# VH-VL binders against q86l99r1233to1411, part 18

Target 1, 179 residues: q86l99r1233to1411
Amino acid sequence: SNKESLPFRRDVIEKVINHLRENSLDTEGIFRLSGNMESVRGIVKSFAHGEPNLSFEVHNISNALKHYLRSLDPPLIPYEFFLMLLDARKNEDAETIRNIFWKIPSDNRVVLTLLVDLMVKISENSNVNKMNSKNLSIVFGPTILKPRTPTLDRMALMTETQLQCGIIQTFIEDFHYIF

## First folded at step 4 (VH-VL)

Design s17 (framework fv_adalimumab_6cr1)
Fold by ESMFold2-Fast, scan of step 4:
Structure s17 (fold): chain C 179 residues (1-179), chain A 122 residues (1-122), chain B 107 residues (1-107)
Amino acid sequence: as target 1 above (179 residues)
Amino acid sequence: EVQLVESGGGLVQPGRSLRLSCAASGFTFEDYAMHWVRQAPGKGLEWVSAISWNSGSIDYADSVEGRFTISRDNAKNSLYLQMNSLRAEDTAVYYCAKDLGEDYYGSGFDYWGQGTLVTVSS
Amino acid sequence: DIQMTQSPSSLSASVGDRVTITCRASQSISSYLAWYQQKPGKAPKLLIYAASSLQSGVPSRFSGSGSGTDFTLTISSLQPEDVATYYCQQYNSYPWTFGQGTKVEIK
């Protein structure tokens, strides 16, 4: 990607997610419809400095959160959990997915819990916002869960992407079991 | 500023294959879902296929399912349509189109290429 | 599949006239409808999305309205450069489908 990597900031992410929970659940195309490019870039930079600017229209804020999460290195779900989560998803093993979730470092786990809870609430309003669990999984799968070294084989990438999305869909659909 | 440039169209016999390419510039290609939309001579628009930003979701019109394959190369800012087992009814101008929304396809098409003509005839 | 039907199929009007094109969906699509303009020999151009949101760079004489099954595209004061075929498109349900088009000509 042509975007630079940014450090993880739990405080900032929590404030942004709480804002979206209160203001965006009925917004059509939340996380998908674009905000203003300059506003989004400015908001993302404010996240890196610990001073989130939440005075913008909701699509700017949601896009900023999404792109900020994509820029994280290591990603929200640390690299060490990538292969084991994909393997558990391939085997349709929700218990193992739950066990792996509880091994994630506490700051990452708390943020992941807040993010998935937001996704659950958005998906419950999909009749209005048009973002169901599958749509959200496409957005967030490879965003928060990715390998340290990406494969360059197109078929392997597509297979891995389906599993990454499957993990996030499992998080949303089985939220009360896993989290 | 945003440009989508298609190539690969031409005359092809029924039952054969053709590969279309679309080169994108002027936007962050990897952030957007992409589509192929076609228009038969003198007729209206028909959606053909869509691919999400990460290739995690792909859909086809029933008329091309099993014959056409959409793919993308984000490092090269390129979208492709591999067309196999071509039929006379596949004759159309094929447009590369950018989804209005990021990541997952699900809205209108805010930018279109110039189109490339595919003629399937003996 | 959701069927989109446009009315009229063609119309001729004078410069400065108010032009109205309608689009009907076979089932409710909420507000998930876009309008496109296709000039002769050119690719389509997005005019309106979400039934009533004007795309950046599109003249304010274009407007959209409606929800559910009945939608309208209005050109408040027709200009010579508006000669084109206009298409509605639903994006509420896969597969996305287009209306058959409305050809707008100047008298």
Scores: ipSAE 0.375, ipTM 0.788, lowest interface PAE 3.6, mean pLDDT 90

Design s18 (framework fv_adalimumab_6cr1)
Fold by ESMFold2-Fast, scan of step 4:
Structure s18 (fold): chain C 179 residues (1-179), chain A 122 residues (1-122), chain B 107 residues (1-107)
Amino acid sequence: as target 1 above (179 residues)
Amino acid sequence: EVQLVESGGGLVQPGRSLRLSCAASGFTFEDYAMHWVRQAPGKGLEWVSAISWNSGSIDYADSVEGRFTISRDNAKNSLYLQMNSLRAEDTAVYYCAKDIGEDYYGSGFDYWGQGTLVTVSS
Amino acid sequence: DIQMTQSPSSLSASVGDRVTITCRASQSISSYLAWYQQKPGKAPKLLIYAASSLQSGVPSRFSGSGSGTDFTLTISSLQPEDVATYYCQQYNSYPWTFGQGTKVEIK
């Protein structure tokens, strides 16, 4: 279990994403296949201190980025945008999704842009890496977009999760329109 | 030190329901996709269902689609299989299994429970 | 569905023998193949994943090879504890499918 929230460090995330863009696009199961747990924890700790250690094998770096993003509170996409993005996705309204994206605070928006660009590049190589837009949306949906108060209703949770994943899938598939 | 412990199996009449549970320990349950795999008496292995870390993706074998429901409770480190409209062909040992990969299912199974026997007979 | 066919269905060998089990996929699965060992009355245990990667704690006498449609599991020196049924499994495409199993016995 992770009870600790880590500081948001735009510069660290940019360095990590740039490293993955250079080194991970053809890696099988990127973000999905596990690194070494102790290495991942150490790398995440280095992110929190502003000095990312990128000398590890690529699965350790990608897992560390993923878990670092999951630890952020507030999440990468601030809580205030959660319901409005889910509503826009439910209506398949890409224009409203784009308008909401441009209201996100600038540091968060820049990081989100770099992250989604990386996801686009990964999905374009899914024949090799086996990570298409749906796979990536399952990884990153509830990771970067989540409610302040989780629902206890099973059906509502399932519906919310599908929409959270749908937003990330929309970001990937409509990247050049939204970003 | 990874452990998966199944429960809820037993003898049941055709058309009835059973709910299987799997209690997980020794790993960060919430980070991994989970599966149910079954084995009929004297036969081979058959994949039944899979669920992603966050329940955002769920898939079923054609033989159980519409009758079985997989679910998970990450706060309780537990996986479930609700089995409705049971048939004699569903008689098998049911195994809880952990995916090798994190988040989304797409790899083999690195750890298995001991299994729980479900017998569907009139 | 991708069909997985194992051969032989059963074999009997002596302690110390080299044992080879083959697994053929009905279409290319790249290297997305796992091998499992199931001892009588027990749950399956992962031996090999990604066609050739040995799972932690598995004896080095086990090895896997192959890609595409043809795969092999080799036990370089059979031990009494290796009496079991061995299964291959593809995870390239859903639904995931297993071979029918190969029973390994000691003479």
Scores: ipSAE 0.417, ipTM 0.800, lowest interface PAE 3.1, mean pLDDT 90

Design s19 (framework fv_adalimumab_6cr1)
Fold by ESMFold2-Fast, scan of step 4:
Structure s19 (fold): chain C 179 residues (1-179), chain A 122 residues (1-122), chain B 107 residues (1-107)
Amino acid sequence: as target 1 above (179 residues)
Amino acid sequence: EVQLVESGGGLVQPGRSLRLSCAASGFTFEDYAMHWVRQAPGKGLEWVSAISWNSGSIDYADSVEGRFTISRDNAKNSLYLQMNSLRAEDTAVYYCAKDWGEDYYGSGFDYWGQGTLVTVSS
Amino acid sequence: DIQMTQSPSSLSASVGDRVTITCRASQSISSYLAWYQQKPGKAPKLLIYAASSLQSGVPSRFSGSGSGTDFTLTISSLQPEDVATYYCQQYNSYPWTFGQGTKVEIK
């Protein structure tokens, strides 16, 4: 894809996550069901410029956050933590995952904490919104945690993707231990 | 406009393998979950398999579990179905279908390809 | 697995008639139901999702209703181009399942 990277704006992401926490917990398919794509693109642009426009319907706001996070380079969880988190997940080592979390730069860590807290609240309401921890991990795993250089081997990519999703699922399910 | 074009169907003997491909255009392929749905001649629709945007989640119908493998190549905007140990009851038109939700499959299919016929017969 | 049963299996009606097709789920699926139209020799096309939401580009003569286990697809004024087989599909629980289809003809 030829998409450009967008700047990281902690204050914007905090405002957007707070808005979604207040307005999206009962919304079916939150982060999964599409908004209007032209509206989403406009909202993402407002995020990049530091002035989030939150006067749109919730699916437009949630998709804008998702695509904004997906466009970040470096990603929300910096590249240097990728291999060590995958290794800790492969070994089912929640203590090491916790230790790595606390090494993440403070602005990224605060945003990650707010995002995972939102995901916890959404998953607790999955009976209504149909988005459990597994669903959310599929959305956010490779969105916020990815390698500098993607592998070209299909089987290796599938294994890495499962571990990336597994890490976010661990963040959600073990939130009170890790965060 | 959204286009899904299947290929790779044909006549194949029981016990053999066949690989189907689906070429996607007109939407951001990497953002959507994809499905394979089949239809036996003169019969109804049967969901076969689904794959999330990033291949992190994959599911199969019980009838094909262990024999079929779904995969995708987002750089090529392509979806695949590797079909092994084919049986006469796998004879069907196979449709490539796009989930109307992004990322994770969990809903219906807003766009379908034209289908490719697979005939398993001796 | 959730079984989806449609009624009738086939129907014949005149142009301009109101046509009603029903779909019943073996257990509650809330509003997680879609309707598809399949014309002879063609791929299915999504008409309605979430039981009652009309897909963009679908004529307003199509409507859906229902929740829980009983659902209805209505064509308020049948047109010649509506000759097709109609399928309901639940997406409440894995695996997704379809009804057996209802064939709509004009005579």
Scores: ipSAE 0.365, ipTM 0.788, lowest interface PAE 3.8, mean pLDDT 90

Design s2 (framework fv_adalimumab_6cr1)
Fold by ESMFold2-Fast, scan of step 4:
Structure s2 (fold): chain C 179 residues (1-179), chain A 121 residues (1-121), chain B 107 residues (1-107)
Amino acid sequence: as target 1 above (179 residues)
Amino acid sequence: EVQLVESGGGLVQPGRSLRLSCAASGFTFEDYAMHWVRQAPGKGLEWVSAISWNSGSIDYADSVEGRFTISRDNAKNSLYLQMNSLRAEDTAVYYCAKDMGEYYGSGFDYWGQGTLVTVSS
Amino acid sequence: DIQMTQSPSSLSASVGDRVTITCRASQSISSYLAWYQQKPGKAPKLLIYAASSLQSGVPSRFSGSGSGTDFTLTISSLQPEDVATYYCQQYNSYPWTFGQGTKVEIK
């Protein structure tokens, strides 16, 4: 099904992220708690048509954004950056991660910056919303950063997942250095 | 079409402050990273400071860290550099420069005419 | 910080001559290098970005080449209006750094 692949629409994603920045920072379990599946599906459909429907409860909108980003092919962080980011994270090389970030195409980079800025603001309110940088990294690591061909090796998959989450955690914690 | 116009330079005594402004027109200012670059008389170019499109990232050259503050007002299409604790070695023409991208690290496709700052007693 | 070294520091050539300026980075910067032209009393102007991409409006006599640590700016046929100081700049790694400049004069 081609329904798994949605067009990348920068302006739509920016509108959704701005809505969440205004409405979700104090919401417990934001991005972790599930929304209503039929509502989420309808919201995602509106994203694909260029006019996001933001009249729903915040958990439905946050899950719609998560689902939309997860459905992008290529992903938000293009495939060619996957291995180099994982290698840089494995070496704890924040400078290389920063350099790679600036090589990302501008539309993807703008969206990534807005998304990570949102994650930073959510994590700063983790006392209220219960979502710290590690919690957010688990949600977004596999969502925005993934390989072209998934490994079939369970041990390799576990290592890759830890590094994917580590990259997102680095983005959040070192935001002002990287972005 | 694209224009960057600096102002606020002048003669100032060591230890004093100056604020530089840069007025931008002809492009969507809020979508681009901005820089300050300086050039001492008869010398080469030195990058001073950068600010991302949303003010989320701000960086300074080691020589000015803690003394200078870069800021922007996207509603006014303006970039600023607050210069405190000025030293003789800060004497230079200060250029406002536009990054080719929303974040720094893409080269400077447009520059203002520059404004001269002279720090002397 | 990445150090950028230009060679020569100055040159004098005749109209119509082929002029080459080199720029070396202290570590690999891939193709993330720009070249700027600064005429006397004027602001710098972007000539080339991504090591070899000619900026819109720049005459085709200007070209750039190189990758990694070694880069070259070439003016295939020097014109009187090309009298200027030329700077390379790396934008691979923060902080951004410039070469010291190469002054081009006509004999």
Scores: ipSAE 0.000, ipTM 0.468, lowest interface PAE 16.1, mean pLDDT 86

Design s20 (framework fv_adalimumab_6cr1)
Fold by ESMFold2-Fast, scan of step 4:
Structure s20 (fold): chain C 179 residues (1-179), chain A 122 residues (1-122), chain B 107 residues (1-107)
Amino acid sequence: as target 1 above (179 residues)
Amino acid sequence: EVQLVESGGGLVQPGRSLRLSCAASGFTFEDYAMHWVRQAPGKGLEWVSAISWNSGSIDYADSVEGRFTISRDNAKNSLYLQMNSLRAEDTAVYYCAKDRGEDYYGSGFDYWGQGTLVTVSS
Amino acid sequence: DIQMTQSPSSLSASVGDRVTITCRASQSISSYLAWYQQKPGKAPKLLIYAASSLQSGVPSRFSGSGSGTDFTLTISSLQPEDVATYYCQQYNSYPWTFGQGTKVEIK
């Protein structure tokens, strides 16, 4: 197949997120606008090897983190939580979403916490960077939360995608309740 | 290198339906938001609809909302526009356009297809 | 909706002339403005984004400036291949809107 899965590196992800927290909050279209895709691919490869090169422009670094997270298998939020989170979102049950969050394995939960905290700070500065909680949820929904077996039905896929995005939007908007 | 090729346009009577398609190549289609933009004969450009990389966000111009449906098939590198209840005012060249930004839309259109003409007339 | 108004609606100039096209927004759009070139019978092509950033592959004779409500596209030395209609587009606020276009012809 043409897709590659990369190892989960908590230490690398923490360094990258900390760099973005310090350098990206005022950046227009952070995670969305790309600089150089060849550079991004090289940076993603460096993340997998434990030596992130953070000397690139912030758009290259942010997109590298995004694509690195998309390549993880299993995803950041393990497969076993997928259906229960979608069901809780469908029922608009923030308490159940919080309970599920605290069942996520500790390394994944710490990384998720850092990532969502970054998203909260970006969304608070959306008047400058143009990335509100809805925009960030579209970027990260299916990136960090996805099923083990994808559906081939397009209408079902669209419905699932909206719920996946809804979960991440809930994480951002209810951060201090859930995390 | 980057190519967007529209098809499906033609002459159609008011009240009927037409489906447009756009075949993309030369970039990673699944990573980008996509748009439909139209241009009536001798007139300017009008944005019609947008879809995010994963179909999680979809928006329509007020003039087409409730009548048109945008969709995408990332496995086929294809974008679609289902146009129902067509009106004479929908007569235009319809362009498939790639958003400059990844994932979500709203950063301008960096590549455009050649367009496909839709004529709504009795 | 944000209304975009271009001036002039059309112009004729000689090869080598400096050409300026203006675009005014009905309310502030910061620097979230793009310029497109549409040659006769062709699809539009992105020239400028973020008010002043030149798209890769676009000749250096094209430049953009402005912020807030007033924006300008400049062609420093008009060439025959620049005959086209030019459109500004704001992407600050949904729905995104275009100017009415400026037709540039050679005398």
Scores: ipSAE 0.424, ipTM 0.823, lowest interface PAE 3.1, mean pLDDT 91

Design s21 (framework fv_adalimumab_6cr1)
Fold by ESMFold2-Fast, scan of step 4:
Structure s21 (fold): chain C 179 residues (1-179), chain A 122 residues (1-122), chain B 107 residues (1-107)
Amino acid sequence: as target 1 above (179 residues)
Amino acid sequence: EVQLVESGGGLVQPGRSLRLSCAASGFTFEDYAMHWVRQAPGKGLEWVSAISWNSGSIDYADSVEGRFTISRDNAKNSLYLQMNSLRAEDTAVYYCAKDMSEDYYGSGFDYWGQGTLVTVSS
Amino acid sequence: DIQMTQSPSSLSASVGDRVTITCRASQSISSYLAWYQQKPGKAPKLLIYAASSLQSGVPSRFSGSGSGTDFTLTISSLQPEDVATYYCQQYNSYPWTFGQGTKVEIK
């Protein structure tokens, strides 16, 4: 279903990410497998009220975070950074990606850092949870980094999606250099 | 019943192009990563290229990087391989193969097509 | 790249024999190993995934074992329809790589 954008709540997102860091590292298919839709809606609603309800099964909480991040407008990585990040990734320029990261507004940057750190921890345990850096980048690339106006050309969309995922993969794999 | 059917192979001269297709049925195509694997006559298996369910991740073997392009059309349940600048060493049977799990990119390959022969010769 | 080495390259055995094929990875791949059977003129068929998990519909005479770098495929009682080339494949690390194959024939 289509949803209105929700307010960006740094403290709520931090609480949710910290909960997942403690409870999800061994969970197979974390962020990829679906939760119960009614539970997910209730959890997302609790995020909007500022008091995240974390008493649910972990797939419901991870899906709620994913849906909440997807609903943000502007996205977690503001629109102004979209084209410059894609260009830097196309050129395999990790130094420019690092420089762009440090220009992101501080609240967004802190949340992005916590989210990527969680992804690093999950990928380090991919033997158990089956979610390596490529798998995580496919989930989060289009979620946190997107253009104001999507392209209508299938091949161009495919190329953009590949670059969006490539940026998140770079964040995970070069975490200690960039962050 | 899961089925993968390749087409588009044939005899082609070095330096020319071919486009392979793979038609999928019997499973929810848009939920699974897909692969191309090739086998030269009398030789073993070589992984060629992979594409995630949403086309967000694409990878190529070093031997074909820059010459081959993988793509998919989820509305048509179809996988493609555009092969440019073909060389004699690209001569092989090309198989399309399905990733085992909808949650993973690069698990085992649970279903394979019957293959299509590409012969690169003058 | 992870190199996969199979042994032997070929073998001949009698119907009812126990057959073992080994596969060695150049570095640890945990349990991320699959075994495929390819009969003459046919596409490969998945037999075993995660080193030891039998694919649905595969006869119970096939089994896999091992972890880390050393893996074994066993056919407990070879049947005529088992004449094929067998391949191991690691899916721990990109790029995904196959062993050279082991050809199994009946004497």
Scores: ipSAE 0.029, ipTM 0.629, lowest interface PAE 6.7, mean pLDDT 88

Design s23 (framework fv_adalimumab_6cr1)
Fold by ESMFold2-Fast, scan of step 4:
Structure s23 (fold): chain C 179 residues (1-179), chain A 122 residues (1-122), chain B 107 residues (1-107)
Amino acid sequence: as target 1 above (179 residues)
Amino acid sequence: EVQLVESGGGLVQPGRSLRLSCAASGFTFEDYAMHWVRQAPGKGLEWVSAISWNSGSIDYADSVEGRFTISRDNAKNSLYLQMNSLRAEDTAVYYCAKDMPEDYYGSGFDYWGQGTLVTVSS
Amino acid sequence: DIQMTQSPSSLSASVGDRVTITCRASQSISSYLAWYQQKPGKAPKLLIYAASSLQSGVPSRFSGSGSGTDFTLTISSLQPEDVATYYCQQYNSYPWTFGQGTKVEIK
């Protein structure tokens, strides 16, 4: 990759998610509507350095979290779980998805739990914020779950993306069963 | 230098099909959502369709939904618009446009191609 | 759909004049508004995003203001190269919609 990966900072991600839980549940288009590009990049840099700058408007902070998670290598859900999660989703096997979740390394699992809990709370308020579980799954599916080698075939990529989104939607909708 | 170059426009009869292409260079194509925006002769701008960076999300204006199909090939840095069941009111210059943010999409269009003219007439 | 209305539809001004174009949204769009310049025979060019943020490379005589439903593009000192049609665009809600355009001419 020509891009440098950012360090995984559990402490930073927890602080950002807690801020969004307190400040974003009523925000229309949260995670969907873009922030100011330069502000987002500056905020992401602060995340990488361990001191999150949370003084910005909420769309800038939410997009910075999104970009930061997308920049992680390995991703939040480690590469080794990618194909097995897609397979479980294809079979509509929530029990296997739950079993795989509990095999994820503890720091990644704690962060994933906090992120999905935030997504649950946002989706419960979708009448106000207009972000249901499907909308959130489109944002986070390819962001936190991806193959080690990018999929180049277009039809395969479309199928893969639907399954990635389906996994996140399952996490949100079956949260109390899986987590 | 960012460049977007459209091709595939021309004169076509109502009910027929055309496929537009947009060749991108000067930026990391696979990181950005892409759009088609059209402009009828002497008229204003109308957003037509959008595709996310990974093709996972696709949206259409109501006026073209069911008739047009947007797609992309990230390996070739190319965007496409398959236009079926063309109508006289589809006559316009079609612009390929890059979404500004590196995220999903929604901020605005920071670069536009030169446009390709589609004329639907008998 | 959110409707965008610009005023005036056209204007003629002299070099050095202050030019103001307004854009009104049919419902609140917060600050999710962009302004574009389209010169005759050319593709549109982004001038302003997020209602008031000047795009890199755009002359400082251009500025944007407003939030909610009422927005303004100002050219502080009109230059000959500013002859163009200007469009506002909301990106708060799908589908994205444009104003009808304001044609700016030199007297």
Scores: ipSAE 0.000, ipTM 0.479, lowest interface PAE 13.3, mean pLDDT 86

Design s24 (framework fv_adalimumab_6cr1)
Fold by ESMFold2-Fast, scan of step 4:
Structure s24 (fold): chain C 179 residues (1-179), chain A 122 residues (1-122), chain B 107 residues (1-107)
Amino acid sequence: as target 1 above (179 residues)
Amino acid sequence: EVQLVESGGGLVQPGRSLRLSCAASGFTFEDYAMHWVRQAPGKGLEWVSAISWNSGSIDYADSVEGRFTISRDNAKNSLYLQMNSLRAEDTAVYYCAKDMYEDYYGSGFDYWGQGTLVTVSS
Amino acid sequence: DIQMTQSPSSLSASVGDRVTITCRASQSISSYLAWYQQKPGKAPKLLIYAASSLQSGVPSRFSGSGSGTDFTLTISSLQPEDVATYYCQQYNSYPWTFGQGTKVEIK
C-alpha cells in the first residue's frame, strides 16, 4: 500500500468536488482549517477503493481532497506545463495562460475545471466563508502545480511559490476568460 | 454482514497454555489489522495485542508481553492468541476486534466478536 | 502509558435527560479517541471514533467532542436502551488504553 501516492481517479475527484460544491460554500476557513487527521486519512484511503466516504464533517472531506491532490505524481497540472505557466504569470499574460490551459490533457483539464469552478464559488461567498481568491491560491498553488525537480535555493523557491499561487489566482479571477 | 467468532476459551490451570481463535467473515480479512481485548469479571476493558494486516507490526500490552503471541492466517481468515504461562490475573472474556480501515494500523474497533471466557484457576 | 480517567464512575438519570460523560488523557492524544457502549453480557459497540465521528447505525442523540486531553460523550436525550457502561479509549500510541468505564442507569 502507498498511502501518499494514489493513482489519478477522475471519477472519485468529481464525486468529492460535487459534494463540496453542495455542502461547503458557506463553511468558514474551508480548505484552510485542518480536519481530524484520522478521519482525513480514512477518507483518502476510501479514494483508492473508488467509493469516497463523504459522511464526515466538511473540513475532513476538504482536507482529504487537498491531501489527495498533493500526493498525485505527476501532479494535476502535468510537469511539462510548470515553467511555461510560471513564465506567462511573470509576464502577466492571461492569454498565454489560457492557451496553455487548453493544452492540458483532457482528464486533468476537466478535473482542474471542476476544482477551479468550486474555488470560484467559494470565493464568491468569501464574506461568509473568509476564503477569497488569494486565500485559495495559497492552498492550491503548490498543491496542483509543482516542478519535477524542487529548487534548492530559498530565494528561488519563494519566487516560484508566489508565481504558483499567482497562476491559481488568475484561474479563479479570470475563470470565464480561461475556462 | 461482518462476523467475528471467538473460540478456544475454557478452564485452565495456572502455568498452563491455551490458544484462542477468531474466525472472520463478511469482509476482506487480509486488508485489516486485528486486535485482542479482554475484560476481567466485573472489570473494565484492557487492550491485549494487535497485529497489522500483513503481520509486519505486532504489539502487546506490558502485562502479557513475553507470554502471549498474536498471529493470523489470512488464507483461513483467522486470528489467534497463543497464551503461555497463564496466571489467575489473565481470567477474562477475550474479544476479537477489527480496525475500521483497510491498510490502517490502530484506529477505532468497528466490529467485535461476542467473546470467549478464559478462567485460570486450580 | 497514557492513563485514561472517566468521570463520573457511575450516574443515574431520567429518560429524556442530557447525560454527559468526560474522559481525560494523561498526555495529549490529539483526536485519537473512541467511545464504546457495552450492555450487560454483550460485547462493546463502537459509538464514536476520532473523538467526534459518529459510527454508522448509532443514534444521532450520541455525540462526541474534544481534542488533546479533554473529551466528552453526550447523550442528548437518554433512552431506556442506553443503560450500559461507556468506555473511552485512546489509540494515539501503544499500548492502547481504556478509561475505567462510566455506568449509566435509569432512576
Scores: ipSAE 0.000, ipTM 0.434, lowest interface PAE 20.2, mean pLDDT 86

